# Designs tried in a protein design chat: VHH binders against 8-oxo-dGDP phosphatase NUDT18 (nudt18). Part 28

Target 1, 325 residues: 8-oxo-dGDP phosphatase NUDT18 (nudt18), of Danio rerio (Zebrafish) (Brachydanio rerio) (q568q0)
Amino acid sequence: MDSQSSILEENLEKILRGEGLEFDSVAEQVDPVTLRKNVCYIVGAVIFNSKEEVLMVQEAKRECYGRWYLPAGRMEECESILEALQREVREEAGIDCQPITLLLVQEQGPRWVRFIFLAEETGGSLKTTAEADDESLQAHWWDRKSPLPLRAHDILSLIDAGLKYRRNPWFPVTQPVDFPCHVVCQRLFLTFISSRADADDRLWLLMSNNNTSHHPRLPIVVSFRTYISKAVSKLIEDCMPSSYISVHIRGILGVQHNGRIPGKTDGICFNTLVLLENTEEGAEIGSPPSLETDCYRWQEVTNQGLKAKIIERIKDGSVLPFQSL
Short names: E, the ipSAE of ESMFold2; O, the ipSAE of OpenDDE; V2, 0.75 times the mean of E and O plus 0.25 times the DockQ between their complexes.

## First folded at step 17 (VHH; framework vhh_8k46_1)

Design n4 (from n1 with Y108W W109F; at its last look DockQ between E and O 0.66; V2 from the best seeds 0.56)
Fold by ESMFold2, look of step 17:
Structure n4 (fold): chain B 325 residues (1-325), chain A 128 residues (1-128)
Amino acid sequence: as target 1 above (325 residues)
Amino acid sequence: AVQLQASGGGFVQPGGSLRLSCAASGFTFSSYAMGWFRQAPGKEREFVSAISGSGGSTYYADSVKGRFTISRDNSKNTVYLQMNSLRAEDTATYYCAAGRLPDWLSYWFDEEISYDYWGQGTQVTVSS
């Protein structure tokens, strides 16, 4: 019942539940996020009616005029991700909504992040052509089969994901949580599983050796002007450069954002589940890769309940998907 | 290292033509959308034209539509801007840019933040 061990286990449970952890600071000196100057966030909604038709909006802009898409748009200053979602659905479709879960997070470098939600209608009424404006011409429920000129076909897989989640959720409900962050970064739930035929698997987590902290913390990697997902590879090169490692990003356990203070709290922290596998030929699979820096250490997870939860998330892939393009 | 080298600028009379080229290296050219932007002295940089990685979609600012034509040759890793019926207002430094624009980003083809890599520019001067 060591107080450090109890704190760590409580923190790991919070991350696994998608609740997040307070974000203090980072060592790396980078400019903070400034919306629409160095980073843009997009929200999009998958909403079904009782007939399993999906909410669609007809685009008003010249280049895609008359084509149809999901309700979607860019986040504005002083908004949470959920506030942006609700505002965009209301503006474009006339519909009030409540989020059910994130379905997918997409990135294109550190400049663009899109959050796709499964959400439910809670009020309002469909925008008609009499209400057409710069945001949209109208909104309709689409049967997903009738011919409809789409702005882009990427939404078809998003709609399918929404249907599948409604029927048989494959990861816990995951919604953004209200914690400020000034940069785009990932907190790494970075795992190694050692296997032996005649014994239970052992689970290891990479922990930081921050001498200003009195309890162990998960590593944080900052991404700036590169792909958010590539920050994991940079960490591996820094601390395990001689090891033969394959890196498997399993997905996102949680998303942290606040947005209240422009230029100061516009960042995002992703709590990312990562599995490392040793690919060295002939290597004994009984211990994690050697670390070539004092900045990190391997911590075995000995609590059997916690270990089982983490291994299940890894093996089942029961995490919010993350797409890097 | 990624490089975008713009060329083909120069001095031309109103009503004349120029063809800009931008040679690319250090990335898979066909995976990137290419754009042209321009900046006149004392003005903000503005969008001119863009073309998808496959070449199947082209986009133009209203001020150049019908006069400028963007094209690309993926075998030579080069994007072109044919500029006809040039006017004094077309005087600017022209920059080529490259960005990965998946379907969900192609809507914002005319924004600078959509582009990852930028060339150093080539000067176009339209004067009598």
Scores: ipSAE 0.553, ipTM 0.794, lowest interface PAE 1.7, mean pLDDT 87
Fold by OpenDDE, look of step 17:
Structure n4 (fold): chain B 325 residues (1-325), chain A 128 residues (1-128)
Amino acid sequence: as target 1 above (325 residues)
Amino acid sequence: AVQLQASGGGFVQPGGSLRLSCAASGFTFSSYAMGWFRQAPGKEREFVSAISGSGGSTYYADSVKGRFTISRDNSKNTVYLQMNSLRAEDTATYYCAAGRLPDWLSYWFDEEISYDYWGQGTQVTVSS
């Protein structure tokens, strides 16, 4: 096996496990993002007790005074995503928590990203009205049935997702990994499956042809002033005829973030699983879509174990959900 | 192209009133929250007021609460800021801004980063 192929397979396996990869290929022409200047990250927690009550906090902010929401807040400088989560839950609810998994990633363009965690209580005491401050008035365990004036109703779907995951985890535990990134970007695990009636499925990955690197690399797309989800579409449009290609963002395999150096490592790299489908009538089912540029190439995955693993993830949808709002 | 054109600024004595207007074009106006910010000389830009896309929710800085009123007319693609009981400290360049914020982001209406588009400033001077 060519040393290059072995490295690629190893990297693919790492990504599939939710691990991070270093990337050098981000176009030098993109300015680093700066937390609270041109990007904001929000963390939120879905936490259940033994009675399946959900931890809620009462808002102290004037604009939503007295309304209830999940523990959530904006990340601060020099903290990891996990640190931010724990800090917010402690500040708003008085509870110490440990994340079980990322439950959902939401975006509103590259400026706003929200990380929702399923987490568990590990200690602390429920914040009371006597402890009210600028962070919150108090915290309660909500039975999800009693009337509660909510700040926003979007939390209901989040709570449901948390319950669903607890009952039947449908993707592997996914937690942010400590890898520095200077921009908000996606490493694309971009796949094409060719199925023939009488043959084993063939799996193809789109690879970046970098003149500087002898090693095949997964494409990285930077989201600047556009939705993260649109960045994938743009790449496809740039490299292949798009009229008959359907782009399916399946979800996130991993989240890379450091956040330790303000203005330098405030970025996030999402390892994103994407499935391309050719919808052209009469299209040769046996080959991936033709490329119009030499910047990319299709690489067939020949390792049977790896192929099976990737196809399973695609078919099962066992990935962290990603939502563009 | 997106345009935000603010007007209504001027000179007024303390205790006086002004009404600012911001006319918007180039986007679906009712889908965007509208905000007013102001910047005084030598100071950072600060949040003044915001209104949701539907007009159902309004937000005010503490410094202007009870004196300023934000409103919008979606049929005219215009947001207004009625400023009453003006003070010397209200002297600033006022900026209109537009942002597409979902309900869960309403918590951050006072943040500049919440807004996608900015208009040119209109000067408000409160002086005796």
Scores: ipSAE 0.488, ipTM 0.750, lowest interface PAE 1.6, mean pLDDT 91
ESMFold2 (binder alone), look of step 17: mean pLDDT 83; pTM 0.834

Design n5 (from n1 with D103E; at its last look DockQ between E and O 0.85; V2 from the best seeds 0.66)
Fold by ESMFold2, look of step 17:
Structure n5 (fold): chain B 325 residues (1-325), chain A 128 residues (1-128)
Amino acid sequence: as target 1 above (325 residues)
Amino acid sequence: AVQLQASGGGFVQPGGSLRLSCAASGFTFSSYAMGWFRQAPGKEREFVSAISGSGGSTYYADSVKGRFTISRDNSKNTVYLQMNSLRAEDTATYYCAAGRLPEWLSYYWDEEISYDYWGQGTQVTVSS
């Protein structure tokens, strides 16, 4: 076992634990993204009190005036994702909070990403109508039974997910980590599972052939020109064009962002779990798809403990959900 | 290829009316919200009006509410802006735009970044 294999295994474990890895450069020449110019990030919070009532904010904006929603808003310049969450909850609801875990990441186009958190109250006092401003009119704990006029119904499934997670977590606690990134991109945990009837399953990961580094690395794809799923599919099309395979994004293992230098660190790196499946009818494939480039190679995961952890995450779907709209 | 072609601009006296049109192609029109923005010389582009994909929701900047009416005809892939009681302050280049706005983004209907595609604009001049 050489030092490259040990480093790779350590890095894979860090990603599986949600710790992330320092962001490396992308091969593609792209300009950094800029907050409020070509990307916008939204944070939202699901917070329950001891009675399992959910924190709700009454909207002040004219077109939804008086309707109710979760505390939510756009990230501002020079903020981390967690700082934005805490600021929005404080401004809209008067409540201090501590994040517990991400519950969902959503995207629309190349420019919008929303981060929904389960969080807990740590202080503050509910905003009253005497404190009404342009951000919100007031905040209340909602028993989830009394009728409320909602701004939008999308939050009902988010509230349910928060309650489910509190009772029976189905993926490890996942919080954004403080690593700068200049683009919106995905570090791919891109997997293929090959099976033969008389042997255990074999697990393969796609690795980047970075000749300027002896350190083995997971592939990075940039998504600023398209949705996350399309960017991943294009990498597959470019390196496996003759294969009949489908791409299944299982979810997010981690989120990396810093935000400290406007126009330079406004990007996000998602550590994305992807499964490739053969779409060819009737074929059993014992080896990963052939690669039509030398930019990548397949690496078998031979460490039995690590292999089992990765397969379990794939098969159980024990990952932060991702939604592309 | 996505195309948005705005037309119907021109010169008009204060108090007069104009109707702008924006013909769309290259995408599923009914899935997109449509918006109008305007830019006066030396000023930043500003929101004027927007309409949801179904036509069920309409939005107006405070400065135009009650005077302008947005509508759409999904069978013709066209959005319209009926501009009544025009004033000198309405003089600008008017741009149509298209964006997908699911429920969690509909709050941001007045933001330029909410719109994926933009037309070339049509000039409206209100002067005596």
Scores: ipSAE 0.551, ipTM 0.796, lowest interface PAE 1.7, mean pLDDT 87
Fold by OpenDDE, look of step 17:
Structure n5 (fold): chain B 325 residues (1-325), chain A 128 residues (1-128)
Amino acid sequence: as target 1 above (325 residues)
Amino acid sequence: AVQLQASGGGFVQPGGSLRLSCAASGFTFSSYAMGWFRQAPGKEREFVSAISGSGGSTYYADSVKGRFTISRDNSKNTVYLQMNSLRAEDTATYYCAAGRLPEWLSYYWDEEISYDYWGQGTQVTVSS
C-alpha cells in the first residue's frame, strides 16, 4: 500500500472516530475570527434528573425577566467549549455537570454558533431565589408538563432530542476536541456512492489537490460571511455541474476548537459528512460526477472495512445533527 | 446592495421631541429585527432600542424607557424612533441597524454583533 494511501486511511479513521486533524491549509486570504467581535458561540445544556425532569433556569435579564430557559450562555475568551458549558450551568443553576455528548449544533450564519449538550449532574446545589444574581434568579427541575413561562419555545425540541438520545443513542458520543483553528470552517468528508445492480457499492471521496502537499487532503471550506451550509454548496458549484447534483449534509463527525489564544485560535473546524447524489437521468451510475477543475479529485475508497464504516454512517445517519437556522 | 438611511436628527431643546427614520433596502425587511444605537463623543456606542421583524416585540435601554418609542412600517421598509422628553445626555450620533434575530437570539438584541447591517449615523443634539 502506497504510504500515501495508508496515511489517508488513518486520517479518515480518525475523523470517523470524532478525533481531530491538524489544520494545515487555511486559505491565507481569510482573517482569523475573534470571539465576541465577529463570531459568538453559545453553549446550552439539557440535563435530566432521575425523574426525567429537566433542569431549567429563570432569567434575570430585564427583557425576559422571570421566564424560563435551559442553562445557556455565551462562551468567554480563553475557555474551551466544555469549560464554557460547565461554567454556565454552574453560574445559572448552581449545578456541576459533565457532558455526555454534543446533542446538536446550530448556526445562524457564521456569526452565531450554538452547541447544545446532553449533560448529567455531578454535584452542586440547585440555585435558589436567595442566590439570585445577574446570571439567573433561580433554577428548577421541570417535569415538562406543568405550566412554565418559557423565554423561547425552541428548547422543547432540544429537550425532546435529549430524551430521544438517552433512550436510544443514534450516533456515537461526540465531544469537542482540542485543536486550534483560526477560522470557522468545515473539513468536508464529501462522499459519492455508486451502486451497481450486480456489484458492491463503490465509495468515492472528494479530495483536494494541493500542489504543495504530497498527500491527499480533505477539502476545507471557510465560512466568513455566509452560512456554513452554503459554503458546501458553493464548493460543489465551483467544481462540478450543479444542475443535477443534490447535496446532502448528513451531519458532523467532529468538532475542533481550542479558543486559548484570543483572536488567533477562536475558530472552529467542523468535520462534516456530506453525501452527493446525481439526479441526472441517464447519468452513469458507476462514476462520480465529472469535475470541471483540477483543484479536486475523486478518490475511491478501496479499503473494505473503511468503506463499510463510512457507508454505514451515511445510511444510518449516525452523525451529530447540524441545523442552519 | 443593502442600504440603511437614517434621517430626522437635528437640534432640539431639553424636553423637546424628535422622530428618527431609517429607510431600508436590499434585503427582506420583515425578516430582520431593527435596532437603534447611539454614540456620544468620547463614549462607546450603546444600545437604544430594537424591534422584531413582525413588530410584535420591542426592547429599550433603561435610559430611554418611557421616553422613546420604536416602531416600524414594513410596507415602507422603515423603522422609526420617536424620542420624547429629550435630555442633554441623549446627545449622540444615532445609528440604525438590521439583524436576523430568531426568537432564541432575541436575548442578545442589545449586542452590536447581533446586527448584520449598519446605516450612516444621524446627529441628535439636545442643548439649551
Scores: ipSAE 0.651, ipTM 0.819, lowest interface PAE 1.0, mean pLDDT 92
ESMFold2 (binder alone), look of step 17: mean pLDDT 82; pTM 0.829

Design n6 (from n1 with G99D; at its last look DockQ between E and O 0.81; V2 from the best seeds 0.58)
Fold by OpenDDE, look of step 17:
Structure n6 (fold): chain B 325 residues (1-325), chain A 128 residues (1-128)
Amino acid sequence: as target 1 above (325 residues)
Amino acid sequence: AVQLQASGGGFVQPGGSLRLSCAASGFTFSSYAMGWFRQAPGKEREFVSAISGSGGSTYYADSVKGRFTISRDNSKNTVYLQMNSLRAEDTATYYCAADRLPDWLSYYWDEEISYDYWGQGTQVTVSS
């Protein structure tokens, strides 16, 4: 096996395990993002007790005074996503927590990203009204049935997702990994499956064909002014006829973030699994879509074990959900 | 092209009133929350007020609560800021801003980063 192929397979395995890869080269032309200047990250926690009650906090902010929400808040400088989560839950609810998994990633353009965690209580005590401050008035376990004035109803779907996962985890535990990134970007696990009636499925990955790199690399797309989800579409449009290509963002395989150096490592790299489908009538089922540029190439995955793993992830949808709002 | 044009600024005595207007064009006005910010000389820009796309929700800074009223007319693509009982400390350049945030992000309407479009400022001077 060519040393290059081995490295690629190893990297693919890492990504599939939710591990990170070093950020090699984003086009030098993109300025780093800066937390709270041109990007904001929000963390939120879905925490259940033994009675399947959900941890809620009462808002102290004037605009939504007395309304209830999940523990949630903005990330601060020099903290990891996990640190931010634990800080917010403690500040707002008085509870110490550990994340079980990322449950959902949501975006509102490149400026707003929200990380929702399923987490568990590890200690602390519920914040009482006597402990009210600018962070919150108090915390309660909500039975999800009793009337509660909510700040917003979007939390209901989050709570449901948490319950669903607890009952039947449908994707592997996914936690942010400590890898520095200076921009908000996606490492794309772009796949194409060709099915032949008489043969095993063939799996193709789109690879960046950068002359400067001795090793095949997964494409990286940067989101600066557009939705993160649209960045994938743009790449596809740029490299192949888009009229007959359906782009299916399956979800996230991993989240890379450091956040330790303000204005330099405030970025996030999402390892994103994408399935491409050719919808052209009469299209040769046996080959991936033709490319219009030499910047990319299709690489067939020949390792049977790796192929099977990737196809399984695609078919089962066993990936972290990603939502563009 | 997106345009926000603010007007209505001027000179007023303490205790007086002004009404600012911001006319919007180039986007679906009713789909955007509208906000007012102000910046005094030598100070950072600060949040003043915001209103949801439908007009059903309004937010105010503590410093202006009870004195200022934000409203909008979606048929005219205009947001208003009625300023009553003006004080010397209200002297600032006032900016109109627009943001297309979902309801769950309304919690952050007091943040500048929440707004995608900004108009030119209109000067408000409160002086005896």
Scores: ipSAE 0.516, ipTM 0.768, lowest interface PAE 1.2, mean pLDDT 92
Fold by ESMFold2, look of step 17:
Structure n6 (fold): chain B 325 residues (1-325), chain A 128 residues (1-128)
Amino acid sequence: as target 1 above (325 residues)
Amino acid sequence: AVQLQASGGGFVQPGGSLRLSCAASGFTFSSYAMGWFRQAPGKEREFVSAISGSGGSTYYADSVKGRFTISRDNSKNTVYLQMNSLRAEDTATYYCAADRLPDWLSYYWDEEISYDYWGQGTQVTVSS
């Protein structure tokens, strides 16, 4: 047990709590993304009152005029994700809010990402038709039973997720953290669980090889012009090409974004939990897949408390859900 | 390879009509929304019209609403723009575009960034 092992364990705990880590550089040949040029981020809010009615906004845009949706809109330059959420709810609904947790992250390639939050009202007054503008016509609390013409029906499952989380949270509170990134990328909590017939499971984690005196670090993959899951699969194909492996992205442990310098810090780093499973029929599952490169190594998680936390997150699905089209 | 081939442009007098076509290949056409954008000389590219993969939802810029009609034939992998009552300000290069747009992105059908695939364009000139 040395200072490097203790540093690694503390860093893993930070990621599991959703606190994040300073973003390490990736390959220097990748240009930064730019908000509203080659990436767009959407925030949306699920907010309930004491009667479990959900906050809804009546759309003003001609194509969906008069139809209802959750408060939602695009992030603007120089905003954090939380600032964008609070601004959109205030502009469209007249309501001040405090975020409780992310409920879902959705993506189409690295170009579009939508962040859905559970949040709570902290002030303000519902927007009335007298205050109608280009952002919205009005806002109301919806009992989720009365007929309401919706802009789209995708929000029904989001509302259900919000109710479920309020009643019985199934993953730890997860909110974006303030660390700058120049690209859309993932820091991988890439795991393998190995077994022996009469012993406790062993947990392995893929690490980047570190040739300095600094602590070990987790792999980072860039998701340029592709789905996030394909970027992970490419790493697997590059370092484990002879293995028959299925890749299971379990979800997101944390989200890192800053946004303060347009064109330089407009990226996002997702801390993602990935499980590898051996698909070879009849294969012994006692060892992690062989690595066909020296860029990475398998490291066993030997701290029993930490191992138990990680395995629980994997097996219970106790992670922020992630969805791609 | 993904290809979008726009055609049907030409010269027309004010008040006339043209029908633009955009033939698509290299993807499952019915799963993709289709859009038309245009760019006049010295101007930025602007949205004209869009249609959902099923054809059930259509969108139009204010400047063309009531004069232009977007449609699609999924059996021929082709989107059309019927342009009636043409005006001089309709003079531009017209581009077709395509992407998958789920419900949570359909609000942004009028944005260039919503579309990854673009055709080469076809010139429309409205003059006496």
Scores: ipSAE 0.491, ipTM 0.759, lowest interface PAE 1.9, mean pLDDT 87
ESMFold2 (binder alone), look of step 17: mean pLDDT 82; pTM 0.832

## First folded at step 19 (VHH; framework vhh_8k46_1)

Design s1 (from n2 with S106E; at its last look DockQ between E and O 0.80; V2 from the best seeds 0.63)
Fold by OpenDDE, look of step 19:
Structure s1 (fold): chain B 325 residues (1-325), chain A 128 residues (1-128)
Amino acid sequence: as target 1 above (325 residues)
Amino acid sequence: AVQLQASGGGFVQPGGSLRLSCAASGFTFSSYAMGWFRQAPGKEREFVSAISGSGGSTYYADSVKGRFTISRDNSKNTVYLQMNSLRAEDTATYYCAAGRLPDWIEYYWDEEISYDYWGQGTQVTVSS
């Protein structure tokens, strides 16, 4: 019992640090995703210079010809997320960059995922009109005040997020880690906090009770055609159908991706922090909601240091933002 | 249940015109971009045209630009493809598709992955 608990705690700590965990298989026989066939990944960069100007690129595509956007593009086969970002910034802006952190993950169903990075310039030169090609017409440092015809206004919030993070990082540096995954899925850090008026908060984690594994594991859910958020809700509905539970996706603790083998490791695993709240009137505050399946079990976190860390992350919202569109 | 029903296909001589229609049901029509794809025998399915949910933006394959016009009537939940100056190479099964993409993905309407729902094909044959 002590060894299993120790392993679990170690794994939880790894996840909290943004590190990856290996997993053997998803319980459900799901076909691997294939990049650009049934899933697309987009990378975008928010890059500031010393004057707090933001790197912009002028679009060469016919549909948005001459409009300006952040350096962004689709991932290609056999590249990591970071490699894709660096490639796109170089191709579109002529700039070499170093990713600092993920700023935002956006998803529209399992088919589209966008990774927005804060990055810094490390070299290169701004692309000029003389260097115009199919990737872009030119690049410019935008003072964020001068009029600029934007392709879309969504970049404004991204730029703001970048500025905010630079001034006051509100979550730990989070970068994709190299772990192969064959599907788009979430490892769920599902938490329940039970508060007693005169006692320390109790923290519970929902664990998968798979007969095949000797060690408690965090639940993994696969998203095929549904929003990532819906997959979590479905799991809760399945395991706690009689309970009134609010599901709060707090954010992403880590991103696992390899992408080295097309059609086999094109998947992504999101380590997702989720807070569950019982919304039933008169519900006993002292225990987690009852489970109606043996597929899952509640595990109390008894390690005081680990408990405090997890609760702090939940309360502070010190996690990578995740948006479902 | 989502349904896309295409109609208007047929036989036409080179230089002739056809108008395809696709009636949609089972989803909020105005929230979805609508697209037309076509597939000729032995060839891969290719993008033809797309129109945004509001109708404010239209997209065309280079091969049909200036000849085809996409439009929509949101009050009727219908998208149209006016095909003029038809050529033999336009012979294909035409498919209507619906997709909902965020603004940041708007320029990928020429890809099949951008579409969530597909209708049954309607045959267009251009032959002398």
Scores: ipSAE 0.532, ipTM 0.763, lowest interface PAE 1.4, mean pLDDT 91
Fold by ESMFold2, look of step 19:
Structure s1 (fold): chain B 325 residues (1-325), chain A 128 residues (1-128)
Amino acid sequence: as target 1 above (325 residues)
Amino acid sequence: AVQLQASGGGFVQPGGSLRLSCAASGFTFSSYAMGWFRQAPGKEREFVSAISGSGGSTYYADSVKGRFTISRDNSKNTVYLQMNSLRAEDTATYYCAAGRLPDWIEYYWDEEISYDYWGQGTQVTVSS
C-alpha cells in the first residue's frame, strides 16, 4: 500500500465519518455565490421534550397568523449552519438547543436549501404571548395528537422522522462541518458494484484525473443555475453518454459550510453518495461503465474494511436523505 | 427555453383600469407560482401581487389591496393582473415572474429571490 493509496483511503474514511475534506479548486470556474442574493438557506428544528412532545411556534406573519410550525428561518450573513439553527430556535421559541443530527436536506432550484435538524433543548424558557414579536407569537410543546392549526403539513413527515431517529437511528449522526466553500457543489462518492456467483463483490469508485494531484480525488460537480441533483446527471451524461445508466442518489455523507466571509464563503459542499447501475442489454455486468473521457477513471476499492463500510452506506436509507423538489 | 411575455400596459387616466396578462411557456405552468413586481423611474423594484400554482392562495402588497386582483388560467398558461382605481403612483414597468414555491419557500412569496424566471415587462402610465 503506497503513500498515494494510503492518503486516498484515509480521505475516503474521513468522508464516510462525516468529517469532510478541506475544499479546494473546482474543475469549472464559477463566481462565488452570495447569501440572500443568489442562494438562501433555511434551518428548521425538530425538538422533543421528555414526553415526546414536539416544539412548535405560533406564526406572527400576516398570511399565516396564529398557525403553528416548527422553529425555522433563514440563515444570516457570517453564520454557520449550526449558529443559524440555535439563533432561530432561540428567537422564535425562547429555547437554547444543541444539534443531534441532520434529518433531511431539501433543495428547490439552484437557490434554496433547507436543513432539518433533530436537536435537544439545553436551556431557555418557552416564549410566552407576553413576549410576542415579529418572529413569533409564542411557543408550545405539542403532543402530536391534539388538534393544532398548522401553517403547512410538510412538517408532519419531518416530525415523524425525528421521532423514529430518536428511537432507532437509521444512519450515522451527520452534522455540518466547518470548511469554507465558495460555490454550491457536490463531491461525488460515485459507486458501482459488480457481482459474481462464485466470488466476492467488487466495488468501484469514480475518480478525477488531473495533472497536479498528488493523489486521486473524488469528482466535484458545481450546481450553478441548476438543481444540485441535475448536476450529477450532467456529469454522467458527459462521461458515459453511450451507456444505459441508472443513477441512484443515496444521500449525503456530509455537509461542508463556513459562511464567515459574505460573498466568498457562502457556498456549500455536499459529500454525496451515488450508486450507478449499468442495465444496458448485453453489457458486461462485472465491469463498470466505459468512460468516454480522460477526465475520470474507475478505481477499485480493494481494502476489505473500507469496502465493507462503503457497502453498508449504500443500502437504501443508510445515509442522510437529500431531496430535490 | 422558458419565456414570460407580459402585455396589456398603456396610458390611462387616474381612476381608470387596465388588465395585464403574462403568457408563459417552457415549464409546467400549474406547478409554478406567478408574481407581479413593478419598478417606477428612479425607484427599486417592488412586489405587487402573487398567486399560487393552484390559484388557491393570492397575495397583495398593502399599496394595491382592494384595487388589484390577480388571477390565472392554467389552460392558457396565463396569469392576469386586473388593476382598478389606478393612481399616478402606480406608474411603473410591471414584470411577471414565475417560481416553484413549496410550503417552506412560499413563506417568502413577496421576495424576488423566490422567483426563477422573469418577463421583460410592460409599461403602465397613469397621468391626467
Scores: ipSAE 0.613, ipTM 0.818, lowest interface PAE 1.3, mean pLDDT 87
ESMFold2 (binder alone), look of step 19: mean pLDDT 85; pTM 0.856

